# Designs tried in a protein design chat: VHH binders against Putative methanesulfonate monooxygenase ferredoxin reductase subunit (msmD). Part 24

Target 1, 366 residues: Putative methanesulfonate monooxygenase ferredoxin reductase subunit (msmD), of Methylosulfonomonas methylovora (q9x406)
Amino acid sequence: MTSLARADDLAAAPLARENCAVSVETKSGVFGFDCAPGETLLYAGLRHGLTLPHECATGTCGTCRARVMTGEVDVAWEEAPGAARFKRDKGDVLLCQTRAVGDCVLRVPAEVAAKPARHQIPAYRTGLMENIRRLTGDVISFEVALSAPMDFDAGQFVVVEAPGLEGARAYSMVNFTRSADRIELVVKRKPSGGFGDWLFGATAEGAKVKVFGPLGRATFHADEHKNLLMIAGGSGIAGMMSILASAAEADHFRTRKGYLFFGVRTLADGFYLQEFAQRVVEAQGNLEVTLALSHEDPAGADHPDHPGVKLASGMVHEVAGRAMAGRYDDLIAYVAGPPPMVDGALRTLITQGGLSPSAIRYDKFG
Below, E stands for the ipSAE of ESMFold2; O stands for the ipSAE of OpenDDE; V2 stands for 0.75 times the mean of E and O plus 0.25 times the DockQ between their complexes.

## First folded at step 10 (VHH; framework vhh_7aqx_2)

Design m3 (at its last look DockQ between E and O 0.01; V2 from the best seeds 0.00; counts 0 for: pae O 10.7 > 2, placed apart)
Fold by ESMFold2, look of step 10:
Structure m3 (fold): chain B 366 residues (1-366), chain A 124 residues (1-124)
Amino acid sequence: as target 1 above (366 residues)
Amino acid sequence: QVQLQESGGGLVQAGGSLRLSCTTSGFTFSSYAFSWFRQAPGEEREFVGAISYSGGSTDYADSVKGRFTISRDNAKNTFYLQMNSLKTEDTAVYYCAASYYGDYEWLPRQYDYWGQGTQVTVSS
């Protein structure tokens, strides 16, 4: 679930020394906020309670697109993947990678609200790295003890900056509680190293990190009274753990059904299986959990060590499509994972499930 | 039905250059990260390098840094390995690979789709 943001080889304009007044012209009105020196426009707007468009918040996805109409800005990561198709000569920028040089006006081509009901307003915090544990050979979990409590909805994420490492990394919360004084996160190791290598090194325990959040709009709310479909690949399972915890707190599965499909390559690659088995027991027949194995044919339909967790062979979106035939009544779907998995799942849900896009909440990451 | 096909292998003298191509079909090319691996006889497949789905991030094994360059062309659904300053120890079968779950690490088990391989032979 990690995304790298970089600003490493480009000449940049000097950053502002004082707060700058920023105005955003949106489809639903004009809003103003102050942007501190060195702060990105996205984070400044979000911490003032505006629902600015974003998904990754780290430069990868492009959802936070805006256009500079007046004023000067500094773009921290000009080659960010999310900006690959922008018209730079027209002032297109990523809000998450852009800082004010002076007062400016931007156009945001989206509906934006100021402090709508149930909006969790992001804030800067610091935290201490604690309880770093290996879950598999390439998956590690860790906790951050926060400097101030955080309210978040299940499915949200934070951005973490580690000392001495360039860029910020996005992680979905695994846990769920109101007014949380700690958050639990997971990471998979990538070839380029960085944060994953830092976590596996000796100096991460007890280190102070910077945290910004909560972020993300793909959230679970029990009072929507929907059956749940959850499809996850890789570390995309983190947000599903948070959703299950929130659903359990609300006793959601007493009257509603849930279906979780977790895609891994082999049985040995599965994690959180004991937690899944416990959630299945708690749901008294209204939660089904399937581990989809892309590189292994299971010997039986049930996990040998975790009864209640089902096994199936195949890519996770195909397994979900076969299992969910005729079961899409009154349902909302949460999908989290890398682009190929999410694309496959979205196609299946729309074409086979008949779900409208408004009934599908998803996070793509790479 | 996802397919990867390598091309561009062959015999080349040490110090020379060669460009490998990996042509793909049966998926949305721009959604995938890709890697090159190589395998000499009697050895395990060795990571050579990887490129992210956007092309914005590349990584290389230490043994090839500065000599090999990975790139992608989304319009042609093709993934490339430019090999310069070739050495006899670069002799191997080269494979392209793609990951459904988005992981592109040092281990072949992280990849779900593989080409059939193309032989590269570097003579002295």
Scores: ipSAE 0.115, ipTM 0.609, lowest interface PAE 6.1, mean pLDDT 84
Fold by OpenDDE, look of step 10:
Structure m3 (fold): chain B 366 residues (1-366), chain A 124 residues (1-124)
Amino acid sequence: as target 1 above (366 residues)
Amino acid sequence: QVQLQESGGGLVQAGGSLRLSCTTSGFTFSSYAFSWFRQAPGEEREFVGAISYSGGSTDYADSVKGRFTISRDNAKNTFYLQMNSLKTEDTAVYYCAASYYGDYEWLPRQYDYWGQGTQVTVSS
């Protein structure tokens, strides 16, 4: 009975005893907010409604770059990949990895608004882990019962902290509903993934977790009235499921087309296949779903157990490129998955598809 | 030892005001979010309101919105529930609760620590 470390065990000694006043100089002006002890500057700013630049919010992408102008700060993860090219001597930091020790002034080289135009302001919530399910050999789905309802846009993610585990992990919502009391998340087990191992090793059912969100800008909006191209690899499919659900709710495919490419290694690594089949039927011919197999050749053009799901051989971005030839008109592309896959997809979409970068929304999952 | 102690409850006439206090000890006050709950006889415990660990945000149940206000004083390790325009329907035992995680906790099971409660009775 591995005693789930009490939430108190996660209390890294707060560096500050009191809230710190933070001033942020941006291209759009100067903004102020308070940062709680132990809280990262990014999360503090975001919960105050500032549209601070970020992608992963977990130290890998480098998007939340800032320069400390005055004041003392603490960097929680000095070796964060996103900070690898930073000039530390000049005070460059990742907002998502930096905590205020005292009052401080930051410079963020981006346009920032005092409140998001479309998105909800992220907040802290507590969650209970529920309905943990194994989808494949290395993929687990679980639900989080939230302490308070959360509104979010399809395609957004939350950051989750678990007791006894260091660091925060970002997971996209699989489901879509207004005022969600529960969110569904997907985790792919990685060799060094503490959270994944925790989910696979011992029962995490009923465990209390810390949740921050919603986050992310790769969001779907039915009022844009665009065709949808979705390219996903591995757990990147999570956000696409949410997008599909939102699109279905909005009856989007009555008048628009959708193309989903899901990249997996083998047929056995596929999941959510029944859901795909259902969405295809519901879309009445306006949604195409293709499972791309990178390490297996399919025996046929269609999934043997799920009619309406197409099969193709190759890397998902290559499969998408071939299939979408000549069909890039009036669409927004969503890309989510491992960084190499995302980069490949972006290249394909821009160079072969001729898409504007503004028409591509993406998340890189480490 | 962690302690939460409610005070300030009592009998008040409808339309009146009360201020409840929750004094805490045994943990770092500034690291916790706080909430008030209430339970009427024969009813389930219900969320009244919450204040974030930073004190920068509050949330209230619809039934008390505009009438109740939550505040915190980190120097005193105390947070408060100001109740104005009280109604007979507000009669309940009021509980204070603390959560290490989360700014707003609507589910009682999400809280780490609880007070023993204080009775509030609103007479017609």
Scores: ipSAE 0.006, ipTM 0.256, lowest interface PAE 10.7, mean pLDDT 88
ESMFold2 (binder alone), look of step 10: mean pLDDT 79; pTM 0.806

Design m4 (from n4 with F34M G55E Y112S; at its last look DockQ between E and O 0.01; V2 from the best seeds 0.00; counts 0 for: pae E 19.8 > 2, placed apart)
Fold by ESMFold2, look of step 10:
Formats: sequence, C-alpha cells, structure tokens
Structure m4 (fold): chain B 366 residues (1-366), chain A 123 residues (1-123)
Amino acid sequence: as target 1 above (366 residues)
Amino acid sequence: QVQLQESGGGLVQAGGSLRLSCTTSGFTFSSYAMSWFRQAPGEEREFVGAISYSEGYTDYADSVKGRFTISRDNAKNTFYLQMNSLKTEDTAVYYCAASYGDYEWLPRQYDSWGQGTQVTVSS
C-alpha cells in the first residue's frame, strides 16, 4: 500500500477555514455531522457516532464508498485501489480519502446507525512509542502509551501516523483490556515499508505518534454465543490475539468451540506460539490452533516446542477448508491479513463452507 | 532460570581476531534469540549484535558491522561472536543475553546477564 493513504487530516493542507456541515443519505435514514478543516469525511462521521461502512480505512478496500450528491469535496488519493471500479463521472468517492471543501451531501449505500448500543466511538489521540521489540526476523511488536484511555472491542484496530512519514497505517490491537492506557500493535516489515524501516531506526522509541480509533466492525462479542473460526496471515494475527484474550476473560470456550488457522511461509515465521499454546491448554479441548505452512512440509503434526499448536502444509484458506469440513454449525468466522489471503479465505468459506456473508467478519491489511 | 556463561575473551593486538562463546541452559534453546552487548569502562552497556531464533537473521550495531559475525550451534546450545579486524575501541567486557522469540536492543529490556568476558585490544 502506498504512503499516500491519509487517515489523519490534521497534517493535511487546509481546505476550509471552518467546519463544514455534511449530510449522509443512507439506507436507514439521513444523518448529519460537522467535518473539521482537513479532516476526512469517514473520520468525522465515525467520531460523531455514525456507523459508516469501512474495513481498511486506508483506501484499499472500497467499503467506504459514497456518492457526492451536492457540494464540493477534495479527493486525496485519486488512484486508490478501493476506487478502481468507481463511477467517477457520477461522483463516487472513498469516505476515508475525501475531505470537505464546503457543505455537502453524500449518498452512502449502506445501513447506518447513530450511536447504537455497545458502539465504541472513535477519537483522535496522540501516543508515545514504547517497548519496540522484534518477534521474528521481520515482525516487530510495539506499544503506544495513549494520551487518553481507549475502550475498544476485540478485533478492532487503530490508524497510526508517525512524524515525518506521509500517510497512516492500520494496526489491529493485540491486547484486550477495558479503558486501555496503552495498546500493543504488531507490524511485518516489508522490503519497501517506510513505517517498518522507521521502527528499526534510532528515533522510533519515545516518538510521538497520532492515533485514531478504535475502528473496525470485525468484532468479537461473547454474548453472541458462537463457535469461532479465525483465519489469519502475517500481522493479521494481531486481532485474533485480542479475540482470544476477550474470549478467555468471558470463559467463552467452556461451552463453545474455537478454531484458529495462522498462515505463515515456514515454521520459523510463526510467532505468538507460546501464547497460543497457553490458550489451548486453558480451553481444555475446545480451542484448536493450526499453523499453516505455505513453503514447508512439517516433520510432524505438532509443533516441536509448542505441542498444543498443530502444523499443516498449504495455503491457510485451503488448510482451513480441509480441517473445517462438516464443522460449520453455529459459527462465526474472523479473517484478517493481506488482501489476497483474505479474498481466498472468503471464497473458501462461502463456496465450501456455505457461510452467509453475515457470518463472516474480516479486515484487510498489508 | 536462564543461565548464560561467556568465555573466550583475552588480550589481542589491533587487527587481530577473537571468538567468544556463550553456553546456555535453563530454557528451550531453539525458541530463543541471542544478543551480545559490551561495556567499556565508564560507559553504559551497548548492543553489539543479535541472531534470531528462526531463520538465523542477524543484526549488528554500526560500529561492528562487517567485522563481527554472530552464529549459533543448536546441537551444543551455544552462541558465538566472531570478532575480526579488532580495534582498540572494541576493548570492553562482553555479555550475552537471550530473549524468547526475538532479540532486544536495549540493556534495560534484560533482567539476566552472564558474568561477562574481558576483551582487550592493544595497539
């Protein structure tokens, strides 16, 4: 993903001198909110308590599609992947990449609620980078000490913007706690990844960052009483850590089953394995964790150092499809990772698992 | 309890080489990364380099990059620091430490250290 994705418009050049009134026409009614100068329409609506559609919040997925009906807007990233099939001549935009120039009206083709019960309202925060550590050769864990406490649901993410790096990046929380004064995040270093390279530099520890969140609708709620299927690739495992922590707090696996599939290239690329093994023990037979190896055939069916963790060869969506045959009863699926992996997993769950879209919650990152 | 024991230090002329060893016990060797630190008189401990548990990924401080090499021998539960082209500023007590899954960059992130081994580089 390009660093041109903008999640925090406080760093953008001014577009308006004062707040703009924005109205969104949705399948469930018409809602209004103020949008601050330079702020994206998505963040303005979300911080006013509207459940505007979004998945990535960074321009790649297209879920935040809207159509400008009246008024002028500024589109920050014309070539955003999420807008590839938009009807640009009819005013289609991504809410996460669009700022108000003046008062405007948009059509949002989705159900939207205002401040529904149990909804965690996003806010702007700053934070200090702390406890930066390498989990594998290319995976880094870090914490952000927040300027104000955050309530979030397991599976949610934040958008982080580092000083001197253009654009913002979405990271799922690894931890789970109420009124959190810090969040734990994880990133997988990429060859041309500016944020990952910045984390390895001497200036990252103690640096101030901008944070917006909590974001995301792929959330776990123990009172839904569902069996859980979790499919993750790379740093997409972060939200699954949060879900497992929340499930453990609720004693969810006393009566429900859980299945986690974590896709990596080789055995050496796995991380959090001790934590997963501990969760398997705590669940007393009701949680199964499988590490899917796309580039290695394992010597045995169990991890050599973490016997509660199973091993299998193959792409994670194929491994999950084989293992889950006949086991989809009363189940909700959580999928997180790079877009190609998420798309493959969604296809498998719908076509082979027979799950309706309403039983699948997902986040695309990377 | 994690136990670390350094050996192989000594006196060497500038431009020479030494190989340090760190023998480990009290943990599952294959799950841990290894880090080397050093401390010169009057200085704080500083990161020298590390090797991860997984694919043998290594990282080095700029001051030693290209001259020092870290390796591991899983059969012997031992980590090594090969020091080549030694300079007088490499004179220090060298310490090893182990971290689950990956290494750490800062001394304050470690609670357990070996006793250290003295390396002295003469001009």
Scores: ipSAE 0.000, ipTM 0.126, lowest interface PAE 19.8, mean pLDDT 82
Fold by OpenDDE, look of step 10:
Structure m4 (fold): chain B 366 residues (1-366), chain A 123 residues (1-123)
Amino acid sequence: as target 1 above (366 residues)
Amino acid sequence: QVQLQESGGGLVQAGGSLRLSCTTSGFTFSSYAMSWFRQAPGEEREFVGAISYSEGYTDYADSVKGRFTISRDNAKNTFYLQMNSLKTEDTAVYYCAASYGDYEWLPRQYDSWGQGTQVTVSS
């Protein structure tokens, strides 16, 4: 009679009952903030305005590495991929997976500012899940009606917590608007992904979620007056859509060029094609959109149903590399997608394109 | 230490009204969402409603929507549950809970609870 330990009894480790004082030693100096019970150190620091290093903010990328110097902390996800190479014996932790149990001192090996220069300070919001729709067999879009308007820069993301699901998930905004009361997000369903499964279920529509953001540094700014190279794979296209929307609003393509490469497996896996076509028309020849097919050879050079969308065979970073040969001048590159794709793209851009790392902004999606 | 204390419960006739209060201490009230839960005998604790840390956002269970209203007074570190058009099925012990940021949807996600106040609606 193996007593199936009801998942409900996982006694949440006694989290701190009170706010903890956190001191962070950085390359730029020492900063302090309070961490609420159950709150991760990363989110606590970020909501206080610190520019703590992060990418995914969900335990995968390892960017938010810190060392606990003194104090007691709790790591929520010990097996987080981002912490795989950490020296635990030295007190290395992921800020996004660590909670303060008591007052603590952390060391963060990065430059940190007390306030973001261009970004909004992230905050907690609630949201209502609305307009859940399938874009492809494994890609879903949905809207979140936010409890309070959110200002964000195109290219940023939010972290979403769903009811009954453990863990937080990061999703880039697809739309762009000032003081957004609604955000559009895209999720690619993963075999192990509880959130994806939940979205495909009947209970997601109308559900309440917790939202934290905006997050991320891979942001578009029209005042930089640069040509845009965008390389996206899968759900990484979300942030690019936001960038395109922001660029359009700023009339960026009146004077600048845009290049978007969207990597998918097959033609049938493509989505936002109508939106691409529209953006191409609006840009009056200054935006090129290419759908890169990694597992299918296109019958023609153009999408049969969406004029203005080009088709190419190959991995998206390879396609981009070939197409962009000699066209890397005055360019900022945005890269978003699976880590292997991002790494490939970075390599291509740096080695073949000659782009400086400062000209490349990227997000790795787990 | 986070302290929550409910008050205002009692016996009321069906169709009547009752106002519950939750007085809080030990944390920055304005940084927390406040939620009401209720538990009837033999039943699980269920979400009644919540008010976010930001002014103006409230959420309610479908069963109480249109009848119950939640408000907060940050100056008094108190939030309220106004219950109108009470029904016999509203009989329960009512609990208040606080969560950092916005409200939580599962009781297990709350670390701090009040002692509860009994609300009995008589036919």
Scores: ipSAE 0.000, ipTM 0.193, lowest interface PAE 14.4, mean pLDDT 88
ESMFold2 (binder alone), look of step 10: mean pLDDT 80; pTM 0.813

Design m5 (from n4 with S31D S99D L106T; at its last look DockQ between E and O 0.01; V2 from the best seeds 0.00; counts 0 for: pae E 17.0 > 2, placed apart)
Fold by ESMFold2, look of step 10:
Structure m5 (fold): chain B 366 residues (1-366), chain A 123 residues (1-123)
Amino acid sequence: as target 1 above (366 residues)
Amino acid sequence: QVQLQESGGGLVQAGGSLRLSCTTSGFTFSDYAFSWFRQAPGEEREFVGAISYSGGYTDYADSVKGRFTISRDNAKNTFYLQMNSLKTEDTAVYYCAADYGDYEWTPRQYDYWGQGTQVTVSS
């Protein structure tokens, strides 16, 4: 009634005193795993290698829906936005917001596999906040020095829990390296956005955070040998930086083309522009980067301070559609951003580009 | 305390019009992008449309394009959905949601949601 959903309003209450045996009945079989005290059912299943359904892993999307068949569970966030349509009296829960009280059985209405190929198994880690740096007046870059190395694919994300702040937050990795001791993340400071404000505070550098990951399925693999289309809005640019780093490691653009479209409001809102210009130079004509300006008409086709970066007026998915006409040969697309941008990009790629769904990997927020 | 409150729902005949409002408090309205979602009985919540923090970008689900119009009034801290040529398929609970800045900048979720208003379209 008066209650509102808040992304950072999450408190986990441990109810189980011992590990609980959890069984999930899925479209592809029955799987079991142990769930530790205080652990969500989603994270427990994922760290056992099961491909349980999820997207946000933080309570808002509803993709991790399940139904409790037997046993008792604790639901940490009863009013989570992702549960708005649930039949609670029939046992519907979000796996990412639910903890075992004792042994339990759930039905998961999805196909689930155990440890499939190209699946990085998520794990818990702690980390130390390091190298907090302003990229613009309101965009902050930072690193997390991990308690144990993490293998991740370019395009993946982690969930981070900061001390003194309620709830976990999802961030795509900016960097790419195998067996990473450190991950790079980026955030845009918001009014009343607690994590961004915390990052500017005196206690963020050196602070200990909890990390779970890697997560996400919109991944780049250089051994697929495809031309690349990357369309990003919002935090989706972080994953594209990781893809570019992975492509550079593999010398991908020696023989393949790349196209990156980054949507911002105005020229002044752009960031990573020096990094993009450097990648364009390294690719020797095989990588094109366009900054799409939704609230400004550029004076020319090139960025005044980064001439390897092109400028265009319009929403990023419309800019990409115009620029990519006739250029879809042997291509895989990566799309990341808010739902309206992703939906617009998907429509363009399918209807104008003729791409099959299997050639499009995307990550859609909210 | 952040609050989003939908109003303007009700019963309307097919072919009619209805205007929904989302009144907000507890944050700087002009810094937020807004979206409408809807949920019919037995269905998942679906996207209806969105407007950027500046009002310069709007987007709509294909099912409502040309019939629904989104707008915002920063002076009144209010976000609107004008619904024309209503169909029985538009019957649902309508929710407003807010996210900081242009929704192109959003993390993987909307920060705030309203509790919904019922729209019923009779034939």
Scores: ipSAE 0.000, ipTM 0.210, lowest interface PAE 17.0, mean pLDDT 81
Fold by OpenDDE, look of step 10:
Structure m5 (fold): chain B 366 residues (1-366), chain A 123 residues (1-123)
Amino acid sequence: as target 1 above (366 residues)
Amino acid sequence: QVQLQESGGGLVQAGGSLRLSCTTSGFTFSDYAFSWFRQAPGEEREFVGAISYSGGYTDYADSVKGRFTISRDNAKNTFYLQMNSLKTEDTAVYYCAADYGDYEWTPRQYDYWGQGTQVTVSS
């Protein structure tokens, strides 16, 4: 009976023993903040209120690019996709993947403010995983009961760290409520996705997780009084659900129009369909929802089980482009999904729709 | 396509002044630090001066410190080298260079280069 020695979770020795002082030179000036041991430079800066550039905050998008000028740092994920084009020899790093080993000086070639103008300052919270449910074959929703209420803007996301899993994962809030004690998140399972696999396991329910947020700038604000165009692919629909909820709460569709395009492969890959149908009814004709099927031709123009949800064949950005022809007036567009989809949508909106880049808010995540 | 183009070079008498310009295109100007280098005949290319991407910092070689000034105009995608009190030893081909995020003292690591402009200082 060979006692399988429980591999003592060798707690990776903290890279730093104490907080490190970080100085960041930006286009707007020089800012300083403390970075805790093991904390990424991005999260440290953000929790101090700096509006450091970021999108995914998880190493894929490349938006949080910086150059280390002086000091010792450690890069947690050397092969991060967002850093693929970086010149490492010059000290280029992703803030979201870099930890301070000592005091350091950084350069971030972006406008940065000391405090967010509209958004909440992100913070660390703990959470309990609850109500894990499968929405489709590869999409899972779950709730996180937060240790402290969180205010957030619709369209924002949080980063979740699970015990025993390496890396942080970004997930958009599906729900919208003020002072939220509970947030709903959506994950698309990927073959190499440790977190997705973990969610399917028996150990995920009731597990304690670390949460950082809210993050993201692709946010909805009813006081802008704009029509809404939403283009989502896969799990990108999460943020759109939050936007719809916020819009409904604000009675936005009483006076404004909404257009939602949700891209999936087949009809069977669709989810939140009942919620869409309900939102369409509530909007009294001012919200249009279209499910775009990229790998299946719909039998009819409407979803057979959910009246009010339209069906179309094609890539979601193409479907949106066709449907929105001539209807781009006085609107803000929200785009969320895989990077190729987002890029396609951006091209469509700018070149065909004639939208200003300032009218487009987007999140790229894998 | 990325382009850097120098202008303003020429012949000047010792003690005179010149202003070089480097006009850029094909990249986000505000993200780059800019530098001037020079190369005299038979000599290695040497650092003259630089300005940070924010414009908050400038650096100069000891040989030109107090005489040369670098500035940038983000609205015009152009940066400049003002050369005062020129000496015969300042005669060289002057190159403008761009580097993302920061400047370097060595030419090898710069992202983009101009073609150079001749500056000749006569006695």
Scores: ipSAE 0.037, ipTM 0.545, lowest interface PAE 3.5, mean pLDDT 90
ESMFold2 (binder alone), look of step 10: mean pLDDT 81; pTM 0.817

